# Miniprotein binders against Uncharacterized protein YPL067C, part 16

Target 1, 184 residues: Uncharacterized protein YPL067C, of Saccharomyces cerevisiae (q02754)
Amino acid sequence: GWKWEQIKEIIESGELARLKRSRQMTDKYHEHKKRTAGLDMNQYVLQKLGWSLDEPQLENAAAKAFSSSTLYAVRANDFPYNFEPGVVHLVLWSKVALPVHSPDKAVREAARARMNAFLQAQPLLRPLLSSGHVAWFVNYPELQSVARIFHAHVLLFFPRERYSAEQVKTTVDDILSHGFEPLA
Below, E stands for the ipSAE of ESMFold2; O stands for the ipSAE of OpenDDE; V2 stands for 0.75 times the mean of E and O plus 0.25 times the DockQ between their complexes.

## First folded at step 6 (miniprotein)

Design x34 (from q2 with E66W W70L F74W L80R; at its last look DockQ between E and O 0.03; V2 from the best seeds 0.00; counts 0 for: pae O 4.2 > 1.5, placed apart)
Fold by ESMFold2-Fast, scan of step 6:
Structure x34 (fold): chain B 184 residues (1-184), chain A 89 residues (1-89)
Amino acid sequence: as target 1 above (184 residues)
Amino acid sequence: SPEDIRNLKEKVDQLLERIWELKEKAFKGDPEALKKEIEKLEKEVDQLEEEIKRLARKGVDPETVWELKLEILWLAIQVRYLTEEIREK
């Protein structure tokens, strides 16, 4: 699958449609979609995250994004993309939408800066951030399966020569168990 | 052997399919029927972890062992999510 440097190049170029699932994983994803056909996918995701099914989605409150641990959740992606071994594919779900693709440059840049500040502030990500092994992207609306709940794909790369599987497990378990720290 | 590695990967794939089926059933409000199936999945994950240790002892290359361990890590995370979803209901 895609090597880490290729992944970063694709994200930077904005050609996000190229970051596809493997054929096997795409087939499994489509089978899952057929099994959940007719379901409200926003309701399904809210229930999966343990959020209230009737909880309001916060719109246009970008400055408050990530300011409280109740406003976001990080989880492993159920159907990861076709990346090289060692790429851990997480999804950061947020009740507050970040307009990271806004046609307004100032709005777009502020939203992206907020996401970058949030990830850069995470102690558990510090070694990976230092080596350029953290990347993120948000799919364009036309590529999203769950368009009404903001979510970013957060990719962590653990090169085999630098990380044992046990070290990967410890870091990933810590992230998923404790979550990310709120941004002031 | 290549066949042992192929069999292990196929087993991982089969367990992931079972997990997605069980997630669907859990969402549809059938959580009590699934607790024994989750226990079986936990035991099968343990068996795969032991199989990887066996392959490592028999000289399967470290890169392949590392990749298999990451697949089992992913599988274990998905089983934990099922357990948590059942507990929440």
Scores: ipSAE 0.697, ipTM 0.859, lowest interface PAE 0.7, mean pLDDT 83
Fold by ESMFold2, look of step 7:
Structure x34 (fold): chain B 184 residues (1-184), chain A 89 residues (1-89)
Amino acid sequence: as target 1 above (184 residues)
Amino acid sequence: SPEDIRNLKEKVDQLLERIWELKEKAFKGDPEALKKEIEKLEKEVDQLEEEIKRLARKGVDPETVWELKLEILWLAIQVRYLTEEIREK
């Protein structure tokens, strides 16, 4: 699986197709999709998040993304990508779409800045942030299976020499139970 | 105990496959029957956690123990999500 520094290089280069599941996990993912083929995957995700089944994606509101806990949710990725041990793969779902790939530079940079500000404000991420061990990316549309709901992959790296497995568990459980703090 | 580590990893993979099977059953089966299967998964995850502790006490490499514990953490999260899905239905 990719090492943390390789992951950061791939994200910076934009070669996001290289960030993918192992063959074994890919097989499990495809089998899961077959089992849920009778359902709209977007509606399936809305149900799991407890969001309205007719929830519209909000656009042109990137400055308000993450401003209320009702606008986003963080969960563990059910089918994590092939990363080295210690990389925890989360998914940040948002009712506000952040156009981080916009061809308009000002729009793109503002969206990315909002995402960075949100993650940098998180108390639970402080030790990882100070060490450069938080990264995120949004897949290009052709790589997404849940295209109607904005989501970002958020990767947390817990180096073994710094974190016991219990410390990883405590941090991850706290994030998943309490969620991220809103950013005004 | 390389055989013990291999057996544990095979069990993790088996539980992952069961999780995917239960996700399908959540749409087509009786919620009460699914609840019992999820409770069984919870017990099996607990047993894996105890097995990892046993391997650590027997001197299995600390890096290997650490990695196995992280695999179990992910598995436990998946079981928790199944439990939450049933509770909300």
Scores: ipSAE 0.712, ipTM 0.858, lowest interface PAE 0.8, mean pLDDT 85
Fold by OpenDDE base, look of step 7:
Order: C-alpha cells, then structure tokens, then sequence
Structure x34 (fold): chain B 184 residues (1-184), chain A 89 residues (1-89)
C-alpha cells in the first residue's frame, strides 16, 4: 500500500489519480463508467435519494462550509484506498461545495484554507495534527464517485509504532460517533 | 417517531455490516452468490430510501433526514463499489 509520505507527496503534487486504483484500474473504472454511462451513478443515487441535481450551491462557500453541524457529515470509507496499515480513510461530506480545485487562485486558496481551518479546529484530531498525520484531498470531478455531492477524503495516519489497533479503533469510533465540530 | 429513526439507523448499520462481510467474501467467494447478495442489498437500500422519504413527509427534522440520506447514500456507494469489485474479478 501507499506509505504516508507517499500519500502526502501525491496530494501535494495534485496527482490524485495515483491514490486511486492503479491507472489501469482507473482506466477500467472510467471505461466501466462509460459503459455504464447510462447509469450515471450520480444521477442514480441522487434520484434515489430525492436530491436535486440542480441544487443551488451556497454562495460564499469558504465562509459557510462547515459552519453548522447540519452542513457536513463524517463517514468511514469502508472501501479505503490501498494505504499502508495505520492509515484511516474518512469521507467528509458537505452540503457546501468547496472549490478547492478552482482555477482562480484566490478562490482555491480560500476554499483550502477553510478546509484546513476546519480540520485544525477538531479536538479529536489534535494529536494527529501536531504530528502531521492528517491529510485531505478532493478528487477531481472525473475521479469522484459522486461528483455532484461534495466530499473530501480525510486521511488519518496512526503509526503502528505509536498506536495499537485498539487505540485506532477507539479513536475512529469516537470520531464517527461524535463527528466533527462546526467552524463558525 | 424516534423509534422509527432508531430502527432505520440500526438497519443502516446492519447493512453496512453485511457489506463488509461481502467484501471479505469477495476475495474468496463465488461471484454468482455474491451477486445475489448484492441484489438483496440493493433492494434493502431502496427500501431504506423510501422509508426516509416517508419520514420526511411525516415532518422529521431536516437535519435527521439529511443525516439519514447521507448514510443511505454511502451505503449505495459501497454497494456499487462492491459490485464493481466483483465484476473486476
């Protein structure tokens, strides 16, 4: 699996496709997606959930995202990417889409700053934050399973030399039970 | 009712557990058997979706509805991933 340092490098480089299934798998996924183009997963899921594809994005995303507990949810990725042991893969869903990949630098930076601030403010992540063991990324739309619903991948690294499996489970369970605190 | 919501959440958890089990079996198991189980999961997810709609109509608070929708969405995604994983074998 991908080592933590490699993961961070990939995130920083923006080569997020590398984190997913091997390029071959990505290609297969895209091919499959094309084949199943008739079943746009996004449309299918949204339709089933009764969500509108045209839900207006909230203005001032950088200010509004995560401002209320009603605007986001943290879930475990039960199908995590191929990471080294100790890497926990969470998915942060948000009603407010953050333009973290905006071509506009100011917009992009503001969005990223909001995400970082949100994560930095989480008490449950404090031990990992101090050690540089929190990372996040947002897949490009073409790589997203559900592109219409904003979600970020939040990765937590629990080095095995420092954390037992039980400790990891306890911490993760705590995060999932309590969620993250909103950022005003 | 609060009970309905609790029951729904419990059902979600149960389905997640089943998905995990199937994921583990996907490495060892009969693709056809897995496919049938996935189909069952899909039906159950659909039922949950309908239940959420019902709850929404009954005036359940929007926050709760949102949370439940996200849970079901995630389930649906997991089921889809599982399906794809089986197809790739």
Amino acid sequence: as target 1 above (184 residues)
Amino acid sequence: SPEDIRNLKEKVDQLLERIWELKEKAFKGDPEALKKEIEKLEKEVDQLEEEIKRLARKGVDPETVWELKLEILWLAIQVRYLTEEIREK
Scores: ipSAE 0.033, ipTM 0.423, lowest interface PAE 4.2, mean pLDDT 77
ESMFold2 (binder alone), look of step 7: mean pLDDT 79; pTM 0.737

Design x35 (from q2 with L73I F74W I77L Q78M)
Fold by ESMFold2-Fast, scan of step 6:
Structure x35 (fold): chain B 184 residues (1-184), chain A 89 residues (1-89)
Amino acid sequence: as target 1 above (184 residues)
Amino acid sequence: SPEDIRNLKEKVDQLLERIWELKEKAFKGDPEALKKEIEKLEKEVDQLEEEIKRLARKGVDPETVEELKWEIIWLALMVLYLTEEIREK
């Protein structure tokens, strides 16, 4: 699958459609999509997160996103993309949408800066951040399976020569169990 | 052996399919029936981890062993979080 440096280059270039599932995983995803054709996937995700569609969204989203632990949740991606071993694929769900693809440059840059500040402030990510092993992206609307809830893909790279599978499991479990800290 | 490795990977693939099916069932309801199936999955994941240790003892090289461990790391985490999600409902 995609090597870590290639993944970062694809994200930076904005060619996000290239970050996709393997053929095998795509076939499985299509089979499940056919089985779940009658389900509202937005409703499924909300139920999974324990969230309500009717909860009011905060004004000035870019400034207030991640300001409280009740406004977001981090989970493992059920259908991970075709990445090299050692890449952990998480999804960060947010009640407050970040307009990271806004055509307005100031809005776009502020939204991206908020996401970067949030991830950079995480104690659990500090070793990976120091080595350039944290990346994120938000799919364009046409690529999203769950369009009504803001979500970012957060990628963590644990090089196999530095981390065993068990160490990765322990670290990721710690992240998912304790969650991310709100951005003050 | 190569056959043992292929059999292990096939079992991982089958458990992944079952996890996705359980996620669908969890959405449609009946948490009590799901608890029993999830407990069965937890035991099967534990058995796969023990099988990897057995392959290491049989002389499968350390790099292959780590690749196999990586293949089930996601499986173990998905089962753990599915279990926690059901518990919270």
Scores: ipSAE 0.110, ipTM 0.503, lowest interface PAE 5.5, mean pLDDT 76

Design x36 (from q2 with L73M F74L I77F Q78A L80R)
Fold by ESMFold2-Fast, scan of step 6:
Structure x36 (fold): chain B 184 residues (1-184), chain A 89 residues (1-89)
Amino acid sequence: as target 1 above (184 residues)
Amino acid sequence: SPEDIRNLKEKVDQLLERIWELKEKAFKGDPEALKKEIEKLEKEVDQLEEEIKRLARKGVDPETVEELKWEIMLLAFAVRYLTEEIREK
């Protein structure tokens, strides 16, 4: 699968469609999609996250993104992409959309800066951030099955020669149990 | 050792398939029945962790043991995600 350096190069180049699942995972993903065909995927995700369907989405409040733990949720990715061993694939769901692909450079840069500031503020990610082992991307809307709810893919790389599975599990369990800290 | 490792990997694959089946049921199924199935999955993950410890004591090489620990760690994350799916209504 993709090496960490290659993953970062693909993200930086914007060729996100090149990041793909393994053949086996793709087959399982398609079977899941077939069996859930006809479900409102946006409603399904909102129910999974425990979010209210009556809760307003703060689409025009990008500057407020991540300001409260009630505005986002982090989960493990159901169908991880074909990455080298050591990559943990998380999904960060947000009620506030960040226009990270805006054609307006100032808007795009501000949105990306907000995401970077949020991840950089996480104490649990500090060792990985220092070594360049945190990356993120947002698929283009046409590549998303849940296009109406903002979500970013957050990749954490734990080189196996430096981290045991037990150490990784402890860190990831902490992230998934307590979530990320709000950006004050 | 090779047979034990193959059997463990087979169990991991079977549990992953059961997890994906339960994810489909989580939205539209009976929460009480789903909770029982998830509890069984949690116990089976615990059993796999114990099997890995036994393989390590039997002298299976550390790299193979670590690979299996990684696979079970990912499985445990999938089970936890499923548990959140069936949170009390």
Scores: ipSAE 0.311, ipTM 0.661, lowest interface PAE 3.3, mean pLDDT 77

Design x37 (from q2 with L73F I77M Q78L L80R)
Fold by ESMFold2-Fast, scan of step 6:
Structure x37 (fold): chain B 184 residues (1-184), chain A 89 residues (1-89)
Amino acid sequence: as target 1 above (184 residues)
Amino acid sequence: SPEDIRNLKEKVDQLLERIWELKEKAFKGDPEALKKEIEKLEKEVDQLEEEIKRLARKGVDPETVEELKWEIFFLAMLVRYLTEEIREK
């Protein structure tokens, strides 16, 4: 699958449609979509996160995104993309939408800066951030299966020559059980 | 041996199929029956982790062993989130 440097190049270029699930995982995803065709995907995600269907999102509060641990959740991606071994694919769900694709440059850059600041502030990500092994992207609306809930794909790269599978499992388990720290 | 490796990969594929089937049933099935099936999956993942350790001790090459460990790691993650998903409801 895609090597880490290629993944970063694709994200930077904005050609997000080039990032694809592995052939086997694409087949599984397609079968899953057929089996769950009647499900409301927004409802599915809300149930998975334990969020209330009637819980209001903070409107006009993009600057306050990630300011409280109740406003977001990090989970493993159920259908991994076609990435090389060592890439851990997480999904960061947020009740507050960040307009990272806004046609307004100032708005877009501020939203992206907020996301970068949030990830850079995470103590558990510090070693990976130092080596350029953290990347993120938000799919364009036309590529999203869950269009009404903001979510970012967060990729962590643990080169196999530096990390064993057990060390990665310990780190990822820590991230997923404790979550990320709110941004001050 | 090549047969041991093939059998292990086949078991991984079978567990992935069962995980996807349980995800489909998560909104329709009996919660207690689902919990029981998830517990079975957890035990089978644990067994695969032990089989990998045995293969490593038998001298299967380190690269193949690490590849299989990564596949089992992702299986364990999927089973864990399926468990959390059902326990909350």
Scores: ipSAE 0.013, ipTM 0.426, lowest interface PAE 8.4, mean pLDDT 77

Design x38 (from q2 with F74W I77V Q78F L80K)
Fold by ESMFold2-Fast, scan of step 6:
Structure x38 (fold): chain B 184 residues (1-184), chain A 89 residues (1-89)
Amino acid sequence: as target 1 above (184 residues)
Amino acid sequence: SPEDIRNLKEKVDQLLERIWELKEKAFKGDPEALKKEIEKLEKEVDQLEEEIKRLARKGVDPETVEELKWEILWLAVFVKYLTEEIREK
């Protein structure tokens, strides 16, 4: 599937629609979609995360994104895109939306800087950050299945020649069980 | 053997489908009623991990063993957090 350098090029170019699931995964995804067609996907995700988005503290809080562990959650993406072996596909859910695609350049840059600062501050990601093996993107609204809840795709690349499957499983397990550290 | 490897990959695909079925049932019903089904999935994933170790001991090459570990990495992760994810309702 897509090689790591190709993935980064696609993200940088903004042509996010080019990132596609494999044919086999797409078929399974379509079957799942048929079974879940009647479900409110936003409600489904909120229930799975145990979240409420009606908290007053969130109303003027774009700069407060990721400042408390109660404001976000990291989960495995159930249907990863067709990436080369060694790419781990996570989803970072946030109660505070970051306007990373704002037409206002200053707003867009500040939102992207906040996301980058959050990921760069993670101790568990430090080896991958040093080697350029962490990337993220947020799908444009027209590409989103869950439009009400802000979420970023976080990609971690563990080159097969440097990492065993056991080491990757340990790191992913650590991320999913403990979560990321707040940026405060 | 090649047959053992094919059978292992087939079981991985089957377990992924069962995980999705359980997630759907949990959303629509009582998560507590599904605990025994989740325990059965955990045991089946443990059996797959033991089978990979068995293949390694039987002299299947290290590269093939490593590929199989990558194949089940996500399955093992999904099952481990399935109970927690369902309970977060």
Scores: ipSAE 0.417, ipTM 0.733, lowest interface PAE 1.9, mean pLDDT 79

Design x39 (from q2 with L80M E84R E88L)
Fold by ESMFold2-Fast, scan of step 6:
Structure x39 (fold): chain B 184 residues (1-184), chain A 89 residues (1-89)
Amino acid sequence: as target 1 above (184 residues)
Amino acid sequence: SPEDIRNLKEKVDQLLERIWELKEKAFKGDPEALKKEIEKLEKEVDQLEEEIKRLARKGVDPETVEELKWEILFLAIQVMYLTREIRLK
């Protein structure tokens, strides 16, 4: 599957459609989708997260993204893309949308800076951040199965030469159990 | 042995399939029934970890042993995720 440097290049180039689930995972994903075809996936996700989205949302609400642990949740991705071994694929769900693809440069850069600041502030990610082994992306709307709830894909790379499977399991368990810390 | 490694990888694929089936049931089904099935998955993942330890003791190459540990890591993560989804229902 995609090597870590290739993944980073694809994210930087914006060719997100090139990231693909493994053959087996894609086949299982399509079978799962066929069985859940009658379900409202937005409501399904809200139910899983125990969330209710309040309306209306204000334009400046993006500045408050991640400011409280009640505004986001981190989960493992059910059907990870076709990445090399050692890539852990997480999904960061947020009640506050970040306009990371805005055509307005200032808006886009501010949204991306907020996401980067949030991930950089995580103690559990610090060793990976130091080695360039944390990346994130937000799929374009046409690539999303859950378009009404903002979510970012967060990728953690643990090279097997530097990490044991047990170390990775412990780190992922800590992330899923305690979540990420709010950004002040 | 090559057959033991092949059998272990086949068990990994079978457990992954059962995880996808449980995710479908988790949305539609009763949380109490799902807890029992998740407990079965946890026990089978534990059995795979013990199998890998046995292969290591029988002299399977350390690199191969580590690769198998990485393969079951994905299953362990998916089981942890299912447990959390059931709790949040």
Scores: ipSAE 0.375, ipTM 0.693, lowest interface PAE 2.6, mean pLDDT 79

Design x40 (from q2 with Q78M L80R E85D E88W)
Fold by ESMFold2-Fast, scan of step 6:
Structure x40 (fold): chain B 184 residues (1-184), chain A 89 residues (1-89)
Amino acid sequence: as target 1 above (184 residues)
Amino acid sequence: SPEDIRNLKEKVDQLLERIWELKEKAFKGDPEALKKEIEKLEKEVDQLEEEIKRLARKGVDPETVEELKWEILFLAIMVRYLTEDIRWK
């Protein structure tokens, strides 16, 4: 599967469609899609997160994204891509959309800076951030199955030679149980 | 042994299949029935973790044991948070 440096290169180049699931995961993903056909996937995700359809505000300023723990949620990705072992694939759901692909350069850069500031402020990510083992991306709308709710893919790389499975489990469990800390 | 390792991997595949089936039913299903199924999955993940420890005690090489722990890490995390994902359905 994709090595960590290749993953970072693909994200930086913007060729997000190149990221792929394993054959088994692709087959399971397609089976899941067939069996959930007819469901409103946006409603499904909102209920999964315990969010109200009325809570997200389209007019919220991007600068307020992640300012309160009630505005976002971190979950494990159910159908991870075909990445090398040691890559943990999380999804960061946000009630406030970040226009990270805006055609307006200032808007795009401010949105990306907000996301970077949020991830860089996380104490649990500090060792991984120091070693360049945190990456994120947002799929283009045409690649998203849940286009109405902002979500970013957050990738954490734990090289096996530096981390045991128990250490990774402890860190990931802590992230998923307590979430990320709000950004002022 | 190779047979023990193959049997454990088969159980991992069976758990993953049940996790996907449960997720497909999560939105439309009865919340109490779904919670009961998740509790069963949590117990079975705990049993897999105990089987890995038993393999270690039987003298399966530490590198192989660590590899098996990595293989179930993702499943353990998914099962743990399924309860929270549907708790307030």
Scores: ipSAE 0.263, ipTM 0.623, lowest interface PAE 3.6, mean pLDDT 78

Design x41 (from q2 with L16F E17D E24D K28E F74W)
Fold by ESMFold2-Fast, scan of step 6:
Parts: C-alpha cells; sequence; structure tokens
Structure x41 (fold): chain B 184 residues (1-184), chain A 89 residues (1-89)
C-alpha cells in the first residue's frame, strides 16, 4: 500500500481519489452497505456518535469549531485505506463544518488553518507532529459516504524502527479514550 | 510454516467478522453480555499477537510478519473502540 511520503504527496496534490481502502476493508465496506441498505447513513452515524445536529446550536458556529469537546469526536476509521504498516487511520467527526475546499481562497485557508491549529495543539500528537508524521484530509463531496456530517481523516504514522506495537497501541488508546483537547 | 501462516490469517479474518457483528450490536442487547464478548475478543487478539511473535522467532518472512502484526494491531484498535462504546452506556 501507499508509503507515508506518497500519502503526503497525494494529499498535498489534492488527488484524494487515488487513496484506496484495503481489500479486506473494501469487502467489509460493501458488506456494511448491504446491511445498511435503505438506511439514512447520516442518521445512522449520528446515532452511533450519540449526536443530534440542532439548527440553532450550529448557527454561526464555524468560528467556534473545536472550541468545546461536545462539538467533535475522534474514532478509529472503520474502513481504513490501503496504507503501509505503521499508519493509523482515525476519523475526526465535527458538528461544525469547516469549508476546507471552498473556492474562496481566504475562506479555504482560514478553515485549513483552524484544523491545523487544532491538531498542532494536541499534546498526544506532539512527537509525531515534530517528525512530520501527522497528516489530514477531507474527501471531496463526490467521494464521501456520509456527506452531511463534516469529518476529516487524520493519519498518524508510527515508523516501525522508532515505535513498538505496544507504544502505538498505548497512544491510540489514549486518543480514543481521552479524545482531543478543545482549541481556545 | 506456510500452514501456520494460513491458519493465523484465517483466525484474523474470523475475528474481524466477529468484531463487525458485535459493532452492529453495541448499542442494543444486554450490556453485560456485550461486555463479556468484548473481553473474550480482547483475549483472542492478545493470543494472535503472541502467535505472530512465535512465528517471527521461527524465521517466517519479515514482511509477512510485519503485515500480520499491523492487521492484528488494527483488530486490537477495533476492540478498544468497542470497549469505549460500551463504557459510555
Amino acid sequence: as target 1 above (184 residues)
Amino acid sequence: SPEDIRNLKEKVDQLFDRIWELKDKAFEGDPEALKKEIEKLEKEVDQLEEEIKRLARKGVDPETVEELKWEILWLAIQVLYLTEEIREK
């Protein structure tokens, strides 16, 4: 599967369609789609997260993205892409959408800066951030299985020569159990 | 041996299927029964981790061992996810 440097190049180039699920995950994804056929997938995900997206709550909230732990959730990606060993694939779900693909450059850059600031502020990610081993992307709407709920793919790379499986498990467990810290 | 590797891959696939079945049930049914099944899955993942270490010591191809270690780690991550979902009930 894709090597870490290749993954970063693909994300930077915006050719997100080149990223692919593993064969096992593709099979599980298709089985899941069969089981959830006829369901509103947005409602299904909201139920899994225990969320309700109230219109009044989200009004004018874009500038407050990630400002409270109640506005987002981090989970393991159920259908990881075909990446080399050492890449951990997480999904960051947000009640507040960030227009990271806006055709307006100022809007796009502000949204991306907010996401980068949020990830840069995470103590659990600091060693990986320092070594260039954190990347993120948001699929274009055409590529999204759940188009109505904002979610970013967050990739963490743990080079096997630097990290044991136990260290990786501990870090991932801390992230999933503790969550990410809100951005002021 | 090739047979040991095939057996381990089969166990990984079977455990993945059970994890997906349990994910579908995580928000319904008896919480105590779900918790016990998750604990059983965790123990089986630990057994797979020890098995792959054993195969590595027997000289199985390093690339195959590394691929299986990460597949097993991903199973462990899915089990941790299920544990958190049950805890929040």
Scores: ipSAE 0.152, ipTM 0.564, lowest interface PAE 5.0, mean pLDDT 78

Design x42 (from q2 with E24L F27Y K28E Q78L L80R)
Fold by ESMFold2-Fast, scan of step 6:
Structure x42 (fold): chain B 184 residues (1-184), chain A 89 residues (1-89)
Amino acid sequence: as target 1 above (184 residues)
Amino acid sequence: SPEDIRNLKEKVDQLLERIWELKLKAYEGDPEALKKEIEKLEKEVDQLEEEIKRLARKGVDPETVEELKWEILFLAILVRYLTEEIREK
């Protein structure tokens, strides 16, 4: 699967369609999708997160993204992409959409800066941030399976020579149980 | 043995299917019944972790053992996520 440096290069280049599941995981994903064919997946995700969206208010509040723990949730990706061992694939769900792909450069850069500031502020990510082992991306709308709820893929790389599987599990369990800290 | 490794990977696949099925029930099911099913999944993940340790002691190569450890870690994370998802209902 993709090596960490290759993953960062693909994200930086914007060729996000290259970041995808293995054939085996893709087959499993499609079988699961057949089982869920009658479900509204946006509704399913909202129920899983315990959310009810007020879109007009939240669209106007883009600068307030991540300002309260009630505005976002971090979860494990059920169908992770084909990454090398040591990459943990999380999904950050947000009630506030960040226009990270806006054609307006100033808007795009401000949205990306907000996401970077949010991740950089996380105490649990500090060792990984120091070593360049945190990356994120937002799929283009045409690549999204859940198009109506903003979500970013957050990748954490734990080099196996530095981290045991048990240490990684402890860190990830902490992230999932406590969540990320809001950004003023 | 190659058969032991194949059987282990098949069990991983079966647990993934069960996890996905439980996720579908999470918003409609009885929370107490779902929590009991999650506890059963946690025990089965623990059993797979012990099986990997046994394979390592039998001399299965370190690279294969490490791959299996990461597959089981993925399952453990998903089961932990199910616990949090149901707790927040």
Scores: ipSAE 0.285, ipTM 0.627, lowest interface PAE 3.1, mean pLDDT 79

Design x43 (from q2 with L16F W20L E24Y Q78R)
Fold by ESMFold2-Fast, scan of step 6:
Structure x43 (fold): chain B 184 residues (1-184), chain A 89 residues (1-89)
Amino acid sequence: as target 1 above (184 residues)
Amino acid sequence: SPEDIRNLKEKVDQLFERILELKYKAFKGDPEALKKEIEKLEKEVDQLEEEIKRLARKGVDPETVEELKWEILFLAIRVLYLTEEIREK
């Protein structure tokens, strides 16, 4: 599947639709959609996260994204794309929408800078950040299955020559169980 | 050996489907019934880990063994996620 350097190039170029899921994951995704066809997927995700979102989501609230651990949650992605072995695909859910893309799909630098600052501040990600093994993206609206709740895809690369499966499991378990630290 | 690999991949697919079903059941609000099913999933993941060790001892290609280990690792992570969510309810 997609090698790490190719994944980073695709993200940087904005050609997000090129990212692919394995055939098995695509089949399981279709099965999941059939099973949840009559379900409000936004409500399903809110229930799973234990969240209740109040409207309206104010523009000035974007400056507060990731400022408190109650405003976000990190989870494993159920349907990872077809990435090379060693890529862990996480989803960062946020009650506060971060406006990463303008309507013409250009990246807004203030939003990108905030996400980068948040991820760079994480002690659990430090070794991967140092080696260029952390990447993230936000899908364009037409690629999103859950449109109401802001979420970013966070990719962690653990090269097999550097990490054992056991070490990867320990690190991912730490991230999922302790979560990320809020942005000071 | 090819039959063993095919059977193992089929078991991984079945466990993945059951994890999705458990997520749906958790949404319906039956957390205590889910604990038993999660314990069963954990046991079946442990069995898959033992099966891959046996395949390695039988001389299955090291690259194939490594790919299967990573598939099982991702399955184990998803089961861990379910456990964490149920604990928080």
Scores: ipSAE 0.201, ipTM 0.584, lowest interface PAE 4.1, mean pLDDT 78

Design x44 (from q2 with L16F E17Y W20L Q78M L80R)
Fold by ESMFold2-Fast, scan of step 6:
Structure x44 (fold): chain B 184 residues (1-184), chain A 89 residues (1-89)
Amino acid sequence: as target 1 above (184 residues)
Amino acid sequence: SPEDIRNLKEKVDQLFYRILELKEKAFKGDPEALKKEIEKLEKEVDQLEEEIKRLARKGVDPETVEELKWEILFLAIMVRYLTEEIREK
């Protein structure tokens, strides 16, 4: 699967379609998709997050995104991409859309800066941030299975030579149970 | 052995699907039944962790061991997250 430095290069180059699930995980995804056939994927995600359809995505996202813990949720990606062992694949769901891409797929710097500021403010991510082991991306609309709810993929890399399975479990458990801190 | 590895991979796959099924039922099911099923999933993850350790001691290929360790860690994370979701009900 993709090595950490290759993953970062692919994200920076915008070749997001190259990031894909392993064959095994793709097969699992397709089987799951068949079993959930007929489900509105947006409704499925809202139910999973405990969110109301009455809480639409807010405008002026660059200024308001991540400003309150009620506006976002972080979850494990049930179908992680084909990354090397040690990469934890999370999804950050947001009620406030962050306009990361222009129509021509260029990155909007204000939106990128907001996401970077949010992730950099997380104490639990500090050791990984210091070593360049946190990356994120937002898929282009044509690559999204859940188009109506903003979400970013957040990747955490725990090299086996530096981290035990117990340390990884502890950090990920803390992130998932307590969530991320709001951006001031 | 190849047969032991194949059997472990099959158990990992089966447990993955059971976790997904339980996540889908989490908001509609009986909380007590859900908690009991999560406890069973936790025990099965523990069993998989012990099994991969035994296979590692028997000299199974290090690359295969690391792949399975991370797949099992992913299952543990999924079960832990499901536990938190059920607790919030």
Scores: ipSAE 0.458, ipTM 0.758, lowest interface PAE 2.3, mean pLDDT 83

